# Ledger of designs, part 233: VH-VL binders against NAD kinase (nadK)

Target 1, 268 residues: NAD kinase (nadK), of Syntrophomonas wolfei subsp. wolfei (q0aze0)
Amino acid sequence: MKIILVNNRFKENTEKKAQEIAGQLSALNVEVIIDNGLDEPYAGTVDFIMVLGGDGTMLRAARRYGQRAIPVLGVNMGTVGFLSNIEINELAEYLPLILREEYSLEARMMLEVAVFQQQSLLTRVFCLNELLLRSNSPRMLSFALEISGQKLEPYRGDGLIVSTTTGSTAYSLSAGGPIADPQLDAFIVTPVASHIINKRPLVVSPEREISLHLLEEREAIIGIDGQIKMDFGAENRVLIKRAPHPLLMVNLKAKPFFTSIDRSLQRQ
Below, E stands for the ipSAE of ESMFold2; O stands for the ipSAE of OpenDDE; V2 stands for 0.75 times the mean of E and O plus 0.25 times the DockQ between their complexes.

## First folded at step 16 (VH-VL)

Design MM5 (from HH21 with heavy chain M55I; framework fv_oberotatug; at its last look DockQ between E and O 0.83; V2 from the best seeds 0.80)
Fold by OpenDDE, look of step 16:
Structure MM5 (fold): chain C 268 residues (1-268), chain A 123 residues (1-123), chain B 107 residues (1-107)
Amino acid sequence: as target 1 above (268 residues)
Amino acid sequence: EVQLVESGGGLVKPGGSLRLSCAASGFTFSNAWMSWVRQAPGKGLEWVGRIKSKIDGGTKNYAAPVQGRFTISRDDSKNTLYLQMNSLKTEDTAVYYCTTVPKYDKFLAFDIWGQGTLVTVSS
Amino acid sequence: DVQMTQSPSSLSASVGDRVTITCRASQSITRYLSWYQQRPGKAPNLLIYKASNLESGVPSRFSGSGSGTDFTLTISTLQPEDFATYYCQQSYERPWTFGQGTKVEIK
């Protein structure tokens, strides 16, 4: 068995824990790779991904490794979130299940985000939570939204969020989007401070494609999972689709998503 | 109500074959891990094998005494678990129980059991 | 394979008695231990999981304790319906194995 540990490169305690866990796993004849901010994702094959940290670390791990269809376990280290399954102090007890492959999986839809300049692909990213288009100035954006070729009325406002159901409890929620069951596959399209009062979020089938481009020369940015940022201008377009592979999240412990939403959200 | 009902047991000669069925109701069978456990007359319990849900890969594992002779399968559309038993031996004589295996929280305990079906292998 | 050894193999007790059954694993299984009750002619029922967690619907007179290699099932006040055979089971590693059973009989 080969396991990659992904920790929070900005928190030393997660690194230390990763090293400790690596030692323990090695003692059990498990090969371990630690990703503490590698320049590139580890290219070798792995059987299991263990994420040590909070939701942010999980998002990073998902972007880096989610397309490989490898089981990913979130191990929480002192934060409150929605993406960890067990606590760090529980890991030792659940380790036998991991090593014996006695765990269940939950498939979480990811986004495929493609950013173009004219007809040229600039970047393609898979992400777990959301794509954010927002103004980089105090002025509103004017942008076009197309869903499966259907052109909606132009959007005017600070921006737009396209989120997975997993991401519904992230920035989309803060922007007024609905809370979605993570077991459901769907896009959530949430306006950010639309000039149209009470502009409603859209729940869109995962089978559809979403396209965004600016209708005027303005400075904007694209944000992905709150971690990737890139400039976005009139010559750019973004295409959002369901990723071809879901993130396979490991379920070792039952989590009451709906009953713990209030508590979790207040602590973030 | 969660229920498991085994069937297909009976008398068979050594070297023969038998197929057991377990009908499940009262829960989402397609998501459940299932196991077979057997009990020889007047003896203790013995794990036979386990099959995961399809979403979890449908992986099958067997106890050494039945490895290569028994096959566990499932038809989720019929909410039915199967145990195909080939090359039966006298020591395979037992009541065979169908069980659920929780995927989390109970550390793989067998929480639901059927009533069992008797398999007798005799000349 | 992990061997599970129960003690005693049988015991006689009266209604109202405190009954203790022990189970020993051949190696550490942490808390991957469950207890089952089997009445004559019936299928086993789960009593305790994770060494000490009471299964839903099981009377509180049943309790489990232990970790590692030594485990205990306790019936605080034996009731008429408690006369049965009890099994421990490890799920730490495959093959999952049971103890040989402890028969609790009427004194």
Scores: ipSAE 0.880, ipTM 0.950, lowest interface PAE 0.6, mean pLDDT 95
Fold by ESMFold2, look of step 16:
Structure MM5 (fold): chain C 268 residues (1-268), chain A 123 residues (1-123), chain B 107 residues (1-107)
Amino acid sequence: as target 1 above (268 residues)
Amino acid sequence: EVQLVESGGGLVKPGGSLRLSCAASGFTFSNAWMSWVRQAPGKGLEWVGRIKSKIDGGTKNYAAPVQGRFTISRDDSKNTLYLQMNSLKTEDTAVYYCTTVPKYDKFLAFDIWGQGTLVTVSS
Amino acid sequence: DVQMTQSPSSLSASVGDRVTITCRASQSITRYLSWYQQRPGKAPNLLIYKASNLESGVPSRFSGSGSGTDFTLTISTLQPEDFATYYCQQSYERPWTFGQGTKVEIK
């Protein structure tokens, strides 16, 4: 069996733990690949991914590996967020279930984001929480939103969030979007500081295609999961679709979403 | 009120077939992993096989003595687990229990049991 | 296959007695061990999972201990309804296997 251990290189405790766990797994003849974010994603065949850290480390793992249909387990090493399932001190106890594939999976919708310059594809990225379009200057943006070719009235404000249901508890929530059940597949479209009073959050079918472009020349950025930034100008457009594959999250312990909402939000 | 009720047991000659049913109520059957466990008269318990929920891949696993002769299936629309038993042998004589296998928190212990149904294989 | 061996195969006891039943695995199963009670003519019930965790609704006079290869079920103060056969079972690896049983009888 071959496992990727994903950690955050900017937190020395996770790096030490990754080495300790890798040693333990290697002693059990499990092949281990450590991904601390510095190198290219491992391209070979892998059976399982362990994410050591919080929600941010899981977001990076999802962007790197989420389209490969590999089970991903979140292992908490600090304050529990929305995406971890077990604590680090429980890992040894759960290893027999992991190694014998005696676990449940939960699918989480991801976004496919394609950014164009005029007609040329610049980049394609996948994300678990959200795409943010925002101004990169004191000026407001004027921008167009299209949903499956249907042009909405222009937006004016600081920006827009297009989120998954998993991302509904992240930036979208702070901008006034609803909390959504992560078992649903949907887009949540949340305006950021809209100057147009009738622009309310939209919940949109995952079969739709969402397109954004600027209506005036302005300096803007596209943010992905709060971790990737790219410049966005009047020559650009972005197309957002449901990603071909969901993130396959491993559940070893029940983590009831609705009874834990307040506790989970306090940790953010 | 969680219940599992087995049926379909009876007398059959060696080489014959039977189909057991297990009707489930009081829980979300479609999310559950289900198992069969048997007990020969006056003897101990023996695991027969397990089927995962469809959402977890529907995987079926069997004990060696029944491999290739028994088939576990489920109908989530009817909340019913099945055991198709072919090429029966006298050593298959037992009470057959339907059980749940909790996928969380109990390390795969069998937590809910039906009352059992008797299968007698004799000439 | 992991073999599970219980000891004793039977015992006689009186109401109020403390009884212990042991279970030995042929290899380490860590804490992947459960205990079941089967009263005469009835289906088994889960008593203990994860070697020591009491199932909901099971009286506190039942307890389990052990890890690795050696496990113990204890009934601290035997009651009339506790005269039954007790089974241990490993869930560490398939095929999941049971001990042969321990019958607890009235003395």
Scores: ipSAE 0.688, ipTM 0.864, lowest interface PAE 1.4, mean pLDDT 91
ESMFold2 (binder alone), look of step 16: mean pLDDT 94; pTM 0.958

Design MM7 (from HH21 with heavy chain K54T D105N; framework fv_oberotatug; at its last look DockQ between E and O 0.74; V2 from the best seeds 0.77)
Fold by OpenDDE, look of step 16:
Structure MM7 (fold): chain C 268 residues (1-268), chain A 123 residues (1-123), chain B 107 residues (1-107)
Amino acid sequence: as target 1 above (268 residues)
Amino acid sequence: EVQLVESGGGLVKPGGSLRLSCAASGFTFSNAWMSWVRQAPGKGLEWVGRIKSTMDGGTKNYAAPVQGRFTISRDDSKNTLYLQMNSLKTEDTAVYYCTTVPKYNKFLAFDIWGQGTLVTVSS
Amino acid sequence: DVQMTQSPSSLSASVGDRVTITCRASQSITRYLSWYQQRPGKAPNLLIYKASNLESGVPSRFSGSGSGTDFTLTISTLQPEDFATYYCQQSYERPWTFGQGTKVEIK
């Protein structure tokens, strides 16, 4: 068995824990790779991914490794979030299940985000939560939204969020989007401070494609999972699809999503 | 109500074959890990084998005494678990129980059982 | 394989008695231990999982304790319906194995 430990590169305690766990796993004849902010994702084949940290670390791990269809376990280290399954102090207890592959999986839809300049692909990213388009100035954006070729009325506002159901409890929620069951596959399209006061979020089939581009010469920003940022202008377009592979999240412990939303959201 | 109902048991000669079925209801069968456990007359319980859900790879594992002779399978469209038993031996005589295997918080305990079906292997 | 050894193999008790059954694993199984009750002619029922967690619907007079190799099932006040055979089972590693059983009989 080969395991990647992905920790929070900005928190030393997660690094230390990763090293400790690596030692323990090695003693059990498990090969371990630690990703503490590697320049590039580890290119070798692995059987299991363990994420040590919070939701942010999980998002990073998902972007880096989620497309490989490898089981990913979130291990919370003192934070509040929605993406960890067990606590760090529970790891030892659940480790036998991990090593013996006695765990269940939950498929979480990811986004495929492609950013273009004219017809040239600038970047393609798979992400777990959302794509954000926002103004880079105090002025509102004017942008076009197309869903499966259907052109909606132009959007005017600070921006737009396209999120997965997993991402529904992230920035989309703060922007007034609905809370979605993470077991459901769907796009959530949430306006950010729309010029139309009652502009409602859209729940869109994962089978559809979403396209965004600016309708005016204005500086904007694309954000992905709150971690990746890139400039976005009139020359650019973004295409959003369901990723071809879901993130395979490991379920070692039951998580009462709906009953714990209030508690979790208050602490974010 | 959650229910498992075994069927297909009966009398068979040594070397013969038999196929057991387990009909599941009251829960999402396709998500469930399933096991067979048997109990010889007047004896204790013995794990026979396990099959994971399709989502989890559908992996099958067997106890050594039945390895190579028994095959576990499932038809999620019919909510049915199967146990194909070939090359049956007298020591295979037992009540065969269909069980669910919780996948996480119960540490793989058998939380749901059918009433069992009797398999008798005798010349 | 992990061998599970229960003690005693049988015991006689009266209604109202405190009953204790022990299970020993041949190696450490941490808390991957479950207890089952089987009444005559019936299928087993899960009582305890993870060594000490009471299954839903099981009376509180049942309790489990232990970790590693030694485990205990306790019935604080034996009731008429508790006369049955009890099994421990390890799920730490395959093959999953059961104890030989403990028959609780009427004194």
Scores: ipSAE 0.880, ipTM 0.943, lowest interface PAE 0.6, mean pLDDT 94
Fold by ESMFold2, look of step 16:
Structure MM7 (fold): chain C 268 residues (1-268), chain A 123 residues (1-123), chain B 107 residues (1-107)
Amino acid sequence: as target 1 above (268 residues)
Amino acid sequence: EVQLVESGGGLVKPGGSLRLSCAASGFTFSNAWMSWVRQAPGKGLEWVGRIKSTMDGGTKNYAAPVQGRFTISRDDSKNTLYLQMNSLKTEDTAVYYCTTVPKYNKFLAFDIWGQGTLVTVSS
Amino acid sequence: DVQMTQSPSSLSASVGDRVTITCRASQSITRYLSWYQQRPGKAPNLLIYKASNLESGVPSRFSGSGSGTDFTLTISTLQPEDFATYYCQQSYERPWTFGQGTKVEIK
């Protein structure tokens, strides 16, 4: 069996723990690849991914591996979040289930984000939480939103968030979007400080294509999961679709999403 | 009320085939992992096989004595678990129980049991 | 492949007695151990999972203990309905295996 251990190299406790776990797994004849973010994603065949850390580390693992249909387990290292399933001190107890594949899976929709200059593809990236379009200056943006070719009235404001239901508790929530059940597949489109009072958040079928472009020359940024940023200008468009494959999250323990919402959000 | 009801047992000659059914009610069958456990007359319990829910990949695992002869399947639209038994041997004579395997919290213990159906394999 | 051995194979007891049944695994199964009760002519039912956790609806006179290879089921004050056969079972690795059973009879 071959496992990727994902950690954050800027958090020494996850790096040390990853090495300890890798040693223990190797003693059980399990081949281990450590991904701390420095190198390219491992391209070979892998049976399982274990994420050591909080939601941010899971977001990076999802972007790197989420399209490969590999089970991904979130192991909490002390920071309360929405994407971990077990605590690090429980890992030894659950290891027999992991190694013998006695676990369930939960599918989480991801976004496919393609950025163009005119008709040329510049980059394609996947994300678990959201895409943010925002101004890169004190001035407002004027931009167009199209949903499956249907043009909405122009937007004016600081920007726009297009999130998954998993991302509904992240930046989208702070911008006034709804909390959504992560078992639903949908886009949530949330304006950021809209100058146009009648622009309300939209919940959109995952089968739609969402397009954004600027209507005036302004400096803007596209943000992905709050972790990747790229410049965005009047020469660019971004297309957003449901990614071909969901993230396959491993559940070893039930996660009662609705009964834990207030406690999880309060601890952020 | 959670309930499992087996049916389809009977007398079969060696080499024959038989299909068992297990009707489920009182829980969301499509989310459940299901198992078959058997008990030869006057003997103890023996695990036969397990099928995961469809959303978890529908994976099937069997005990060695039945591998290649028995097939577990499920029909989520009918809330029914099946056991197709081929190439039956006298050693397969037993009461067959269907059970649930909780995927959380109970470390794969068999928590809900049907009342069983008797299969007799005799010349 | 994990072999489960119960002792004793049978015992005779009176209502009110303390009854102890042991189960030994051929290798460590940590706490992946469950106990079942089977009354005469009935299907088994789960008593204890994770070595020591009572299943919902099981009377508190039942308790389980142990970890690794050695496990114990205790009935603190035997009741008339407790005359049955008891099985341990490991879920640590497939094939999931049961002990041979312990029959508790009326003295």
Scores: ipSAE 0.686, ipTM 0.870, lowest interface PAE 1.5, mean pLDDT 91
ESMFold2 (binder alone), look of step 16: mean pLDDT 94; pTM 0.957

Design MM8 (from HH21 with heavy chain S30D D105N; framework fv_oberotatug; at its last look DockQ between E and O 0.82; V2 from the best seeds 0.00; counts 0 for: pae O 8.6 > 2)
Fold by OpenDDE, look of step 16:
Structure MM8 (fold): chain C 268 residues (1-268), chain A 123 residues (1-123), chain B 107 residues (1-107)
Amino acid sequence: as target 1 above (268 residues)
Amino acid sequence: EVQLVESGGGLVKPGGSLRLSCAASGFTFDNAWMSWVRQAPGKGLEWVGRIKSKMDGGTKNYAAPVQGRFTISRDDSKNTLYLQMNSLKTEDTAVYYCTTVPKYNKFLAFDIWGQGTLVTVSS
Amino acid sequence: DVQMTQSPSSLSASVGDRVTITCRASQSITRYLSWYQQRPGKAPNLLIYKASNLESGVPSRFSGSGSGTDFTLTISTLQPEDFATYYCQQSYERPWTFGQGTKVEIK
């Protein structure tokens, strides 16, 4: 068995824990790779991904490795979030199940985000939570939204969020989006401070494609999972699709999503 | 009510084959891990094998005594678990139980059992 | 394989008695141990999982304890319906293995 540990590169305690866990796993004849901010994702094959940290670390791990269809376990290290399955102090208890692959998986839809410069692809990213288009100034944006070729009325506002159901409890929620069952595959399109009063979020089939482009010569920003940021202008276009592979989140213990929403959100 | 009902047991000669079925009801079968456990007459319990859900890869594992001879399968559309037994031996004589295997909290205990079906391998 | 050894293999007791059954694993299985009850001619029933957790619907007179290699099933006050064979089972490592069983008989 080969396991990659992804820790929070900005928190030393997660690094130390990763090293400790690596030692323990090695003693059990498990090959371990530690991704503590590698320049590039580890290119070798792995059987299991263990994420040590919070939601942010999970998002990073998902972007880096989620497309490989490898089981990913979130191990919370003192943070509050939605993406960890067990606590760090529970790891020892569940480790035998991990090593024997005696766990269940929950498939979480990811986004495939493609950013174009005219017809040229600038970047393609898979992400677990959302894409954010927002103004880079106090002025509202004017942008076009198309869903499977259907052109909607132009949007005017501070921005727009296209989120997975997993991401529904992230920035989309703060922007007034609905809370979605993570087991549901869907896009959530949430306006950010729309010029249209009471502009409603859209729940969109994962089979559809979403495209965004600006309708004016202004500068905007694309944000992905709150971690990747890039400039976005009139010459750019975003195409959003369901990622070809979901993130396979490991479930070692039941975690009631709906009964814990309030608690989790209050702590964030 | 959760229920498992085994069928297909009977008398077979050594070297023969038999296929057991387990009909499940009262729960979401396609998400359930399932196992077979057998009990020789007057003896203890012996794990035979397990199959994961399709979502979890549908992987199969077997006990050494039946490895290569027995095959576990499932038809989720019929809520049915199967045990194909080939090259049967006299020591395979037992009551065969199908069981559910909880994935969470119960640490892979067998929480639901059928009433079993008797397989007798004799010349 | 992990070997599970129960003690005793059989015991005689009376209604109202406190009954204790032990199970020993050949190696540490942490808390990956379950207890089952099997009445004559019936399928086994889960009593305890994770060494000490009572299965839903099981009377509170049943309790489990232990970790590592040594485990105990206790019936605080034996009832008529408790005369049966009891098995421990480890799920720490495949193949999953059972103890040889403990038959609780009426004295």
Scores: ipSAE 0.014, ipTM 0.558, lowest interface PAE 8.6, mean pLDDT 92
Fold by ESMFold2, look of step 16:
Structure MM8 (fold): chain C 268 residues (1-268), chain A 123 residues (1-123), chain B 107 residues (1-107)
Amino acid sequence: as target 1 above (268 residues)
Amino acid sequence: EVQLVESGGGLVKPGGSLRLSCAASGFTFDNAWMSWVRQAPGKGLEWVGRIKSKMDGGTKNYAAPVQGRFTISRDDSKNTLYLQMNSLKTEDTAVYYCTTVPKYNKFLAFDIWGQGTLVTVSS
Amino acid sequence: DVQMTQSPSSLSASVGDRVTITCRASQSITRYLSWYQQRPGKAPNLLIYKASNLESGVPSRFSGSGSGTDFTLTISTLQPEDFATYYCQQSYERPWTFGQGTKVEIK
């Protein structure tokens, strides 16, 4: 069996913990690849991914590996967020279930984001929480939102969030969007500081295609999961679709979403 | 209120076939992992096989003595677990229990049991 | 396969007695051990999971202990309804296996 161990070398003593866990797994004849973010994502075949850290480390793992249909387990090393399932001090207890594949899976929708310059593809990324379009200056943006070719009235404000249901508890929530059940597949489209009162958050079928572009020259940014940023100008367009594959999250413990909302939000 | 009710047991000659049913109520069957456990008369308990929920991949696992002869299946629309038993042998004579296998917190213990149904394989 | 061996195979006891049943695994199963009670003519029911956790509705006179290869079930003060056969079971690896059973009889 081959496992990727994803950590964040800049948080807690996670690098030392990752080496310790790798040693324990190797003693059980498990091949371990450590991904601390410094190298290219491991390209070979892998059976399982362990994410050591919080929601941010899980977001990076999802972007790097989420389209490969590999089970991903979130292991908390600090404050419990929305995406961890077990605590680091419980890992030894749960190893028999992991190694024998005696676990359940929960599918979490991801976004496919394609950014264009004119008609040329600049980049294609996947994300678990959200795409953010925002102003990069004191001026508000004027931008167009199209949903499956249907043009909405122009938006004016600081920006727009297009999130998954998983992302409904992240930036979208702070911008006034609803909390959504992560078992649903949907886009949540949330305006950021809109100057137009009639621009309410929208819940949109995951089968729709969402397009954004600026209606006037402004300094803007596209953000992905709050971790990737790229400049966005009047010559750019972004296309958002449901990703081909969901993130397959491993559940070893039941984590009741609705009864834990307040506690999980304290970390964010 | 939670119930598992087995049916379909009876007398069968060696080499014959039989299908057991287990009707479930009082819990979310679609999310449950289900198992069969048997007990030969006057003997102990023996795990037969387990099926995961469809959402977890529907994986089926069997004990070696029944591998290739028994098939576990489920119909989530009817909240029913099945055990198809082919090429029956006299050593398959047992009470067959339907059980749940909780996927959380109980380390795969069999937490809910039906009343059992008797299968007798005899000439 | 992990073999589970119970001791004793049977015992006689009186109401009020302290009863201890031992279960030994052929290899370490950590805490992946459960205990079941089966009254005569009835289906088994779960008493203890994870070696020491009581199932909901099980009286506190039942307790479990152990880790690795050696486990015990204790009934601190035997009651009339506790005359039954008790089974341990490992869930550490498939095939999941039971001990041969321990019959607790009226003295």
Scores: ipSAE 0.723, ipTM 0.884, lowest interface PAE 1.3, mean pLDDT 91
ESMFold2 (binder alone), look of step 16: mean pLDDT 94; pTM 0.957

